# VH-VL binders against Cytochrome c oxidase assembly factor 8 (COA8): the designs that were tried, part 175

Target 1, 167 residues: Cytochrome c oxidase assembly factor 8 (COA8), of Homo sapiens (Human) (q96il0)
Amino acid sequence: APERGAERRDTAPSGVSRFCPPRKSCHDWIGPPDKYSNLRPVHFYIPENESPLEQKLRKLRQETQEWNQQFWANQNLTFSKEKEEFIHSRLKTKGLGLRTESGQKATLNAEEMADFYKEFLSKNFQKHMYYNRDWYKRNFAITFFMGKVALERIWNKLKQKQKKRSN
Below, E stands for the ipSAE of ESMFold2; O stands for the ipSAE of OpenDDE; V2 stands for 0.75 times the mean of E and O plus 0.25 times the DockQ between their complexes.

## First folded at step 15 (VH-VL)

Design oe15 (from od2 with light chain I99V; framework fv_pabinafusp)
Fold by ESMFold2-Fast, scan of step 15:
Structure oe15 (fold): chain C 167 residues (1-167), chain A 124 residues (1-124), chain B 112 residues (1-112)
Amino acid sequence: as target 1 above (167 residues)
Amino acid sequence: EVQLVQSGAEVKKPGESLKISCKGSGYRFTEYWLGWVRQMPGKGLEWMGDIYPEDSDTTYSEKFKVQVTISADKSISTAYLQWSSLKASDTAMYYCARQGWHYDESGPWGFDYWGQGTLVTVSS
Amino acid sequence: DIVMTQTPLSLSVTPGQPASISCRSSQSLLHSDEKTYLHWYLQKPGQSPQLLIYKVSNRFSGVPDRFSGSGSGTDFTLKISRVEAEDVGVYYCSQSEHVPYTFGQGTKVEIK
């Protein structure tokens, strides 16, 4: 039993729960959601025998993750900023203050906010179309390289088996 | 780091069954052949067979083909060596070892990492 | 089965002196891929075997440069340029050219 029981012990749980994968991880690890993009980052395991092709695939996936994170972080910040500016402008037009009597932020009714959402979606339609196009291109490239890595692994297995059975 | 950890020593009587284990860590367990090597007390090394854990494909030495069964459970990165009925002549140290290879080599390069060994003693 | 024969079976060496171990196979270990699948292992007292040299002449990771392998076809040699106390143990040659993989009988290297 000592082999399995000993593996359970970990002296640094707080590091793992934040941004560090487990000490002996042989798998990819998913991190907490980013504050701005609200997307969970993936921390990739690097094997001892990583081929140049596998490294290329891993770097492509890491780059795609960073591109995706940056896009949504920027989009979310833009949305929040424009939403507050819209609310401020409408309240000012009505002659109302930015805070209620209770000291909380003043807000608009659902019908008024619908105008903002409609305008924001319309304004950003083309930007989201270009995002979707690039996202599909990146996923096509990732799928292509995943296929190449799979073929490489099959080839390596066959090489090993063929050598053992030469006679 | 690459590590192979074997189960502890066993003391058995003739006719009993036994299953010993070898757990791999620090590498992709399913992508390497894992072999078993016997060393009788005061004697040299004998290759028994090996297994490719991804599909449990096995290769045996003819001498050991009917004596033992090699298996693997890739979900826990563990290989096994099993006897249905032990004999006194099975008393030996049993090693598991990974057969090394790399994508840029033409073939495997011997047993590069070895477990610590499991001593099996069979006596009446 | 390919039979591996080592000579000598026992060798006593004064520290700092060279040592040579010969290994002969019953048939050629040259594969059609132009590689020769002859490897050398060291088993220190009370320890597991460890890979020393693979495919005739390639030192495994961490193996000191005082160890060298040579040979072709059926005749192979492991040479230690200057034997140190940590080098004591049993040396095995092995072939992985054909199944079943086979080992030599072993050469015990002792100090004095």
Scores: ipSAE 0.073, ipTM 0.618, lowest interface PAE 5.5, mean pLDDT 84

Design oe16 (from od2 with light chain I99W; framework fv_pabinafusp)
Fold by ESMFold2-Fast, scan of step 15:
Structure oe16 (fold): chain C 167 residues (1-167), chain A 124 residues (1-124), chain B 112 residues (1-112)
Amino acid sequence: as target 1 above (167 residues)
Amino acid sequence: EVQLVQSGAEVKKPGESLKISCKGSGYRFTEYWLGWVRQMPGKGLEWMGDIYPEDSDTTYSEKFKVQVTISADKSISTAYLQWSSLKASDTAMYYCARQGWHYDESGPWGFDYWGQGTLVTVSS
Amino acid sequence: DIVMTQTPLSLSVTPGQPASISCRSSQSLLHSDEKTYLHWYLQKPGQSPQLLIYKVSNRFSGVPDRFSGSGSGTDFTLKISRVEAEDVGVYYCSQSEHWPYTFGQGTKVEIK
């Protein structure tokens, strides 16, 4: 198995690497928002003495981050495409061009757009419900493993101190 | 990359106070004991004491217990070695070193990474 | 305190030849976990000590396989199968079984 710790981060950092965290950092680092998902990626620090339980927690958090980023990137793209299609369709029905005489993008009023938002939410209701279900499942799993890691760290601290003072 | 970076060389007179530092990076500073080792000019290594930064629990060699104070500031990942009143006999190279261990009780349990050393010269 | 005694105190070796350093502790370094807490460090000229071998026979990260440690109880040996120029320095054995931790007096290795 590959070594874990600062050396690993310098050569092959795991997770989303669309940004460059400080190489010698011993903390998780938060990057700028992704262009498509609008979520900030987290680069996870891998300690030299990472336990299998800590690795499992880290991988679960990384996987959840990737899942969340993909979901919102796809959802935002779908929303933007369908919104533009709706606007174009409605403008065509009114006999209007896609741009005003001033060259600005032709828009619909808030009342007209309300129909699109209602339709979009209704159409995607089931998808959003399954997203929420998975989001809660993932967060409960992460919280559970965070608790396990905390208990393991307390136990390791006690064992290390006992070892040093066993004379 | 695990690194311990120590403060620069010091030239002092007997009776003066001194505090030297050792900054850890590339690892969880609060999870490892950090030790101080003295090396007098042309002599071997002597363990002085250790500190566990999480709770500042300290352990001293009897020879050094009344001569120095070991402390740490975990918010900046830095440990300190301090003298209230230096003596000419304190002239030496001082190293900080991390005591290595792993969660499963594997690992060195010796000093796995060392600072570059701080030379302290005490003369009148 | 546990006394660590090294022999020889100095050693001159022709490059490519083997070298051997002995270390004796005044008490057994065997812990109740069946591991022996005897370590070897190398201090190259003008440099900080570095860990070579921990718990008798385990090579630390990056340490060449020409270095090997052996021993049990109170008698331990560090062997270098083929000494190279970069191996020059002072070698220390150390124990972390009994508190306070102690070091041997050191063995200076030089190239002929």
Scores: ipSAE 0.125, ipTM 0.619, lowest interface PAE 5.4, mean pLDDT 84

Design oe17 (from od2 with light chain H98Q; framework fv_pabinafusp)
Fold by ESMFold2-Fast, scan of step 15:
Structure oe17 (fold): chain C 167 residues (1-167), chain A 124 residues (1-124), chain B 112 residues (1-112)
Amino acid sequence: as target 1 above (167 residues)
Amino acid sequence: EVQLVQSGAEVKKPGESLKISCKGSGYRFTEYWLGWVRQMPGKGLEWMGDIYPEDSDTTYSEKFKVQVTISADKSISTAYLQWSSLKASDTAMYYCARQGWHYDESGPWGFDYWGQGTLVTVSS
Amino acid sequence: DIVMTQTPLSLSVTPGQPASISCRSSQSLLHSDEKTYLHWYLQKPGQSPQLLIYKVSNRFSGVPDRFSGSGSGTDFTLKISRVEAEDVGVYYCSQSEQIPYTFGQGTKVEIK
């Protein structure tokens, strides 16, 4: 629907900056903080002998990273937008201009901003609770599969060592 | 891209010590056995031994157990072959090679990728 | 130790003609997992050995289909259906069934 498209205009721009890992790297690489989410992205190394279980773990970690990046980019954008709207509204209510005599943006004092923070927390309480719930579920799944991958690696080593045993 | 890069050629006198290296890249170094193979001038291939870099577990050919030490430093993805006292009979090309395997047991269990070789010449 | 014996030791082939190399082991290379750990390597002049065929008949990645391996127990064969100039070198059979791993003495393939 058109209304859903309009709602999605509040999300971060689609042209997010990407980084390139060092050439011939065989390890995960951590990039600079993303402009919108302020989180450091991880580029995951894909080993040549990646098992289906390792692939499942990697994809889960990649999906979780994308979800996390999108959530915080969205949250930061929403916070900035609502903060500016609140400041504008309060200055208009006081009959003040949006700029000082010196041309700088007019600001509110700490007491006035406290109202915004309370409203923002109240409005976003459910959203943050859902984020925390999903974060714990994702982190549990990642930890579980990390354990499975570790056991698989131990088992593979034991099979290799058994084959090399001399008689 | 899997690569094994070995240290450069060495010219030594009998009785001297030597340590040559083999650096792996493009794969998880700690998850593959890394072997050393000797080729004397104009001769065939002789397996010397292998190391599993994760825990430095080694296997040696009986012929080479007393002659050499195989070690690895997993923090820099490098394996080593070392002599405490070289002999003229140690003059040879030395190759490092990775023992290939696959998680579904379809792997080679042979040496799938080889270094370029390190020529060691021992003469008085 | 398992001894690997190759025949012939040297082979001269006209380009486009087939070549066949035999390898015999002093004991069976069949493992308890029902796999046979016999491999073929090629060492081109001035180069490191490279894996051609592993576990009797499996071509390694990038190896042309003109190379084929066959055999069982103690008798194995490497065949090149149509020898090309780039196939010149020394061919080695090898076993990894038992420590120490051993190689055949090598077969030198040359173009006439």
Scores: ipSAE 0.489, ipTM 0.732, lowest interface PAE 2.0, mean pLDDT 86

Design oe18 (from od2 with light chain H98E; framework fv_pabinafusp)
Fold by ESMFold2-Fast, scan of step 15:
Structure oe18 (fold): chain C 167 residues (1-167), chain A 124 residues (1-124), chain B 112 residues (1-112)
Amino acid sequence: as target 1 above (167 residues)
Amino acid sequence: EVQLVQSGAEVKKPGESLKISCKGSGYRFTEYWLGWVRQMPGKGLEWMGDIYPEDSDTTYSEKFKVQVTISADKSISTAYLQWSSLKASDTAMYYCARQGWHYDESGPWGFDYWGQGTLVTVSS
Amino acid sequence: DIVMTQTPLSLSVTPGQPASISCRSSQSLLHSDEKTYLHWYLQKPGQSPQLLIYKVSNRFSGVPDRFSGSGSGTDFTLKISRVEAEDVGVYYCSQSEEIPYTFGQGTKVEIK
């Protein structure tokens, strides 16, 4: 059974899970893995005293999550489609049917599948390189704003405590 | 939704100890001072003291500092008000309340959200 | 301790008519940050107090426009432009400029 007791999930048109945190949560909530991307979505808690800087960080994290989810959902779909096309093509060349005698889907041996994996990775090398570049850029920006938010929170704490001690 | 939920009514005898609670939800509990206010039957409001849950820093009214202890457990977003030995004169409604603040303000404002109150009756 | 004094102690108002409550502090409530730490609370019958106005004139979230606060130094006023049935209760002014925080003795507002 998945951790955090969630059983129901629904997927958006992009393949991203629709989910809700527990009713009285005051923290970010991590959901179950998405069916298509296989990534765990994060639902971000919105405090009632959210500063513009905190909102910017939250929106940046939400946008980055959506971008990442869409990339991997599309990549997994492309992988599955091309894998199936490769298998069908090779089985057709051998004069074999697409289903076994037991009704199971016909498959190729490990050596033949290794050819597909190498071809797929080579074909998508540039795409994955650009993904990694953008992923690092996004994470640098997130880290930078996390630092700014942390400093802002320290400052807000100091302002509250200074008024208390002022007489 | 910001909520403060207090423990239920208590009926005690003089000399007994008591600890009542106030649980916060819907906000970052550690980032707000939480105060305790007494209301004697048919009377007005008296501030007793407050606590900053992040570091359990406390401030007390001089009148109450020897009568009660204020504490908090930030892991369960709960603050406490405790008496070691109750007196009949402690009979009152006790409220917890959050002291509000905003990033745009120079300092905190008044008590913006209040618990429902805990009635404490001390009689022989 | 700063003493907060409210006048009147009780007020009966016909629905739709205005009401005014005065609050006087024994010392100035002006802080070095140029803010005045005077707040107004309403306690409806059988309910917890609720914040109406903070720092003299700022309405708290959800508080109707008919409530307004004004004043400076030691003299403050809460005004209700058109009193409604839901406005009955005891109104308290309070200072948080100096420890201990103190409240006025309360003004009971009721409908005729």
Scores: ipSAE 0.436, ipTM 0.711, lowest interface PAE 2.4, mean pLDDT 86

Design oe19 (from od2 with light chain H98Y; framework fv_pabinafusp; at its last look DockQ between E and O 0.33; V2 from the best seeds 0.57)
Fold by OpenDDE, look of step 16:
Structure oe19 (fold): chain C 167 residues (1-167), chain A 124 residues (1-124), chain B 112 residues (1-112)
Amino acid sequence: as target 1 above (167 residues)
Amino acid sequence: EVQLVQSGAEVKKPGESLKISCKGSGYRFTEYWLGWVRQMPGKGLEWMGDIYPEDSDTTYSEKFKVQVTISADKSISTAYLQWSSLKASDTAMYYCARQGWHYDESGPWGFDYWGQGTLVTVSS
Amino acid sequence: DIVMTQTPLSLSVTPGQPASISCRSSQSLLHSDEKTYLHWYLQKPGQSPQLLIYKVSNRFSGVPDRFSGSGSGTDFTLKISRVEAEDVGVYYCSQSEYIPYTFGQGTKVEIK
């Protein structure tokens, strides 16, 4: 029985953006675009007096960011791979080499590439639908916790103010 | 690290206006009350008032309510104490101080962090 | 205004000996949340005040364990178990229960 070669799923290396914000920063920082996802990572500030709600919000934002980074990194890799395979297959079918007579990489025309895009979108339609659904769910949760944190801050201010009694 | 950095010493004449500053760093500037405390030469501490920088909510001691204006610019994490017309009796050290609090504890605490002070000298 | 009265106003202490400062408020500093908003500060010579004790008995971060606060209602005490040379300065009690916030007269602690 021929040993089915385990297709090494080229999992996009979880390239933790090596962007380190300044140690003394009291603000969120936006890093450069990730090379795989093309998304800019956000480094979230951790305050000295972070409430449990604020911590929960921060973690939810971080998890959502990581989820987005992984999704798009994988999608971009898949897209690039399938695009290259499509081009190679079509060129071969046409009896064309991978390089032109001038030594340039052979390309397909816009019409042929339109077929690839249509096929790719069709093939990934369900995946994109699930992504969109989950994106909305996560953002709704984030927004909800943002509201809670805002209310908590108001309440904390009011508590402090209420301690100030007039004689 | 939490720091409050005040503007430098001031020498003024009676009748002049003055605005001194206190810049907060190392914490969420907008979420803490920032107070001003006067200390006359060789005397004790007197609370003048405070501000909540997020919405500029201010509280004054009645003794100082007409004498000074407390303000803040949250965009640069800076609070201000201002006189429209200085008197010789305004000669003192002025401290900004953060009113401490914690989410797990009932607050406010005392003034947990202080600026280095700004000496204001008003002489003819 | 709430009057904060400290006793004594001056204290000369031999290093290694204990010290005690009393503070009395003109009104109870007990809040409806069952907390008492009395604080202690130290102002070392030529320095800004620093928080020692908040809410009667809680040591602020970095404050040595030789400092302790106690009391209730209107009567409060700051104790130093063993006075060190670095403890020289003026000690202030303060209340933050009522506006305006007020301070005691200060107690000057010196080394003999």
Scores: ipSAE 0.749, ipTM 0.891, lowest interface PAE 0.7, mean pLDDT 91
Fold by ESMFold2, look of step 16:
Structure oe19 (fold): chain C 167 residues (1-167), chain A 124 residues (1-124), chain B 112 residues (1-112)
Amino acid sequence: as target 1 above (167 residues)
Amino acid sequence: EVQLVQSGAEVKKPGESLKISCKGSGYRFTEYWLGWVRQMPGKGLEWMGDIYPEDSDTTYSEKFKVQVTISADKSISTAYLQWSSLKASDTAMYYCARQGWHYDESGPWGFDYWGQGTLVTVSS
Amino acid sequence: DIVMTQTPLSLSVTPGQPASISCRSSQSLLHSDEKTYLHWYLQKPGQSPQLLIYKVSNRFSGVPDRFSGSGSGTDFTLKISRVEAEDVGVYYCSQSEYIPYTFGQGTKVEIK
């Protein structure tokens, strides 16, 4: 199946920066990684002749992107916060300060940190299972609407050509 | 935001070739027929033909069928009108225009947006 | 080919007065889908044509409601309820029902 302009994605250079799509663009744009989620946002093209099905698909993709961005931004913050709390708690139990004599952050060795990673994974397992379930539900819905939009575009092309021929 | 921007005015001699362009923006270029319309000095409008850029399906008015070639490059959203050998009688304004349509069939099946025109002058 | 004939070819109108332009096709424009692909364009001095009315009576986006179209079969009319200075130009009727698409010869509208 040949690509349509509305289904193409152009990328920006790597790095974190403020992204602005070109004026009068007819394509979706992929921006730089978001600071908090580390995910690349898509800036969706809105055609002037957008059907209700095309709009539904676009809104579903936008909502899924926002949901995904929010989930990972929250997870990244929670991971960082709980990691520091774990380190502080273990250092305090050992009677050690939060910084070395040179002023660097005190840390734990890999064996000590293994307990944190195990506890974090266990604590967040159900949350990630719900995320995976919702991700699959959203992905299947998006795929279903992509199929409907593809068929609609084929029918619209055929109708135009029929109109030319029947004149 | 639909725009059709045509190439600039041309002054040519009889027998020379010419290719003028029409670049579409602000819409899905490949999904609309794009037509060419001639206006001779002091005269009305004449449909020359059109093209469906997605597959280059081309229709010509019988009057113009052997005189011009209509083509498109969909990768740059541009259509072309071309003469292999110009005549003085080709002196005219040439417009490109988009054949409108709407998914619910409520829109025009007529030229809803027009380029600014390209003046072609052919004289010795 | 379908010949589109406009009357009058020239029209001088006092500002604020109505104007009416007739367009006749050499054969019926009633398509088998029960629609009529008859359109009206305005070409202002030094400008490209612009769509005013499509499919007999539908105003295109941004066209003032003082413009209206009517008719069926072979006889069509464009009406301007109150002509303004900005309405000056050449009006064309056109059909996109049969290839080749054709235009009327134009009606020049002036302010007197």
Scores: ipSAE 0.557, ipTM 0.819, lowest interface PAE 1.5, mean pLDDT 86
Fold by ESMFold2-Fast, scan of step 15:
Structure oe19 (fold): chain C 167 residues (1-167), chain A 124 residues (1-124), chain B 112 residues (1-112)
Amino acid sequence: as target 1 above (167 residues)
Amino acid sequence: EVQLVQSGAEVKKPGESLKISCKGSGYRFTEYWLGWVRQMPGKGLEWMGDIYPEDSDTTYSEKFKVQVTISADKSISTAYLQWSSLKASDTAMYYCARQGWHYDESGPWGFDYWGQGTLVTVSS
Amino acid sequence: DIVMTQTPLSLSVTPGQPASISCRSSQSLLHSDEKTYLHWYLQKPGQSPQLLIYKVSNRFSGVPDRFSGSGSGTDFTLKISRVEAEDVGVYYCSQSEYIPYTFGQGTKVEIK
């Protein structure tokens, strides 16, 4: 950390450029998995001739992606925190140190960790149920608007061909 | 950015066949009509025909209808202009160009982006 | 076929002076959508044509505001308020209301 305090934390433009689609791309691009959520982000292509309906669909998909990313980043953080607390608590109960003599983190056996996983899933059941409900709602809305956009594109194709042949 | 890149210059003899290409990038290739325009040496512009790449529907100028074939391969965003048997009178610069269009319009209007051109020389 | 007639066919302009090119179509270019399908292109020496003005008066992306188009029905004008060196080339009017699409014979603009 040579000069953490002097460094501008906000470098988003430079960071964003690494994951943006090629400038000549006309398709959505899938990036690498996010460190915290472990989900692959989609960078949406914005056509020069985007209709209001297409924009609404794209924004809905972007908002759903951000919601999904935030949910799983928070879940993974909570899981890691509670796992560490569980391990420390159980090691303290056994009178053991937090690290082995070789300096590695002390671990619990599979049977003890199974207790944590079961408790974590049980404790978070309602949260995951609400997540699934909201995911289905969002997915249904996206599917509905995808259908509307598809119909709009068919209509636009017909308009183009009619004008072309209106001689 | 929208770009159209055409194949290189060709030197041919009368009676030979030829197929030249135009590759689109930076836009949804299948959603825009793509046209071909001829320019004879020292002359003006002549529209030859167009193709809608989504379904390969074509429109030709009557003058060029029997002279050439326009086709497209949407999987590689490329349109083609083809002659079965070249004539010396086919010597010209050939341009491909996209026809501009907006979602709230009745259809395509003018040629908004043009390729760099392919010079075809036909001589014995 | 629709005939597009340009006048003049050639003009020499002193830098900074205005230039005007007229285009007349043999039939009205007005569509039922109330738009007129008349466009202007510039072909610089050794280059591909480029769009300047579409549907009579709309400047294409990146086209300087010194270029303006006007007209209706069958009579159209392209004006350059102050001609610059990069404006040298051949200007074409074109119609896309009727098939076949047709172009005017071109107007060569050069600097004195």
Scores: ipSAE 0.573, ipTM 0.807, lowest interface PAE 1.5, mean pLDDT 86
ESMFold2 (binder alone), look of step 16: mean pLDDT 92; pTM 0.946

Design oe2 (from od2 with heavy chain E31Q; framework fv_pabinafusp)
Fold by ESMFold2-Fast, scan of step 15:
Structure oe2 (fold): chain C 167 residues (1-167), chain A 124 residues (1-124), chain B 112 residues (1-112)
Amino acid sequence: as target 1 above (167 residues)
Amino acid sequence: EVQLVQSGAEVKKPGESLKISCKGSGYRFTQYWLGWVRQMPGKGLEWMGDIYPEDSDTTYSEKFKVQVTISADKSISTAYLQWSSLKASDTAMYYCARQGWHYDESGPWGFDYWGQGTLVTVSS
Amino acid sequence: DIVMTQTPLSLSVTPGQPASISCRSSQSLLHSDEKTYLHWYLQKPGQSPQLLIYKVSNRFSGVPDRFSGSGSGTDFTLKISRVEAEDVGVYYCSQSEHIPYTFGQGTKVEIK
């Protein structure tokens, strides 16, 4: 196999939106934004000499990513659904159809939409508060384990050098 | 998969300089010592030296310390073996090899993965 | 420098029969971590060396269980319980306890 010719994105099926990290990658890969959550997924590299501590950090980061993806995908879908229901309800109250004379989707003015946004934020206040609480907890845990992994790597480097230098 | 790919065969004249390469893939290149081993035609294996790519820390066999220079470029996961002035006696197969280790051990041990070798021929 | 001495230098084996290679070091290979840094490599004709056994008795990934290593201090043995055609090549013992790392002269194993 050529030095870099075995891995080519241009051989992937065209028109398919897939998160596909490069082959032979030895680092984390960041994909395109998810259609529903609008967040970029990360595919984590698993080294052959992964310590239990590194595995715990990786699992924590993977679980946090999945939690975050699910939260925002659900939030965005809920927002879209309730926005559509609100628009339909207001148009019906005004005696208006769902589409304009030109066939476009009927819309509400900025002041009417402001009412929806205020209500949506108020209604979801507790949900967002709990999201922020869990987000802080998860990030503090990740930072703590990142520190432990960094110290472990320094220790492993020191052990290897001591073995070579002392004998 | 762990793979070490070496540069192609070289034919040189005495007095010429040479730099051969070894590119690692499929593992964390900066966290493993990478060694160079010489095998003269029809003879056994001789360890030349090692490099730790993270900080380019090197160890050399005394026999080879003045003959060659070992270096690495961690940004492209590549290690190098270099001669300033080749001699006919440098004709040999040169292997690069990764030195294995495990997180719960005190240090590195034997060469667990080897490159395919680079044949260097030095003749008039 | 630690000198590694292998015996025999050449060995012809009938397929299915056992083979044994000895390796002696000029100094003890025992480290303070209670590990012994002796390893065995196989170089098949026209190929790169490959790791068979590391730290006396540990089989490397993919190495068949017919290969076993034993020994302590300065005296080590590689055994092949039933030699197969794919086992042909030159076997090397090596130490990584002391710099410079050294290899034995090699033992050529052939099928008769």
Scores: ipSAE 0.518, ipTM 0.767, lowest interface PAE 1.9, mean pLDDT 86

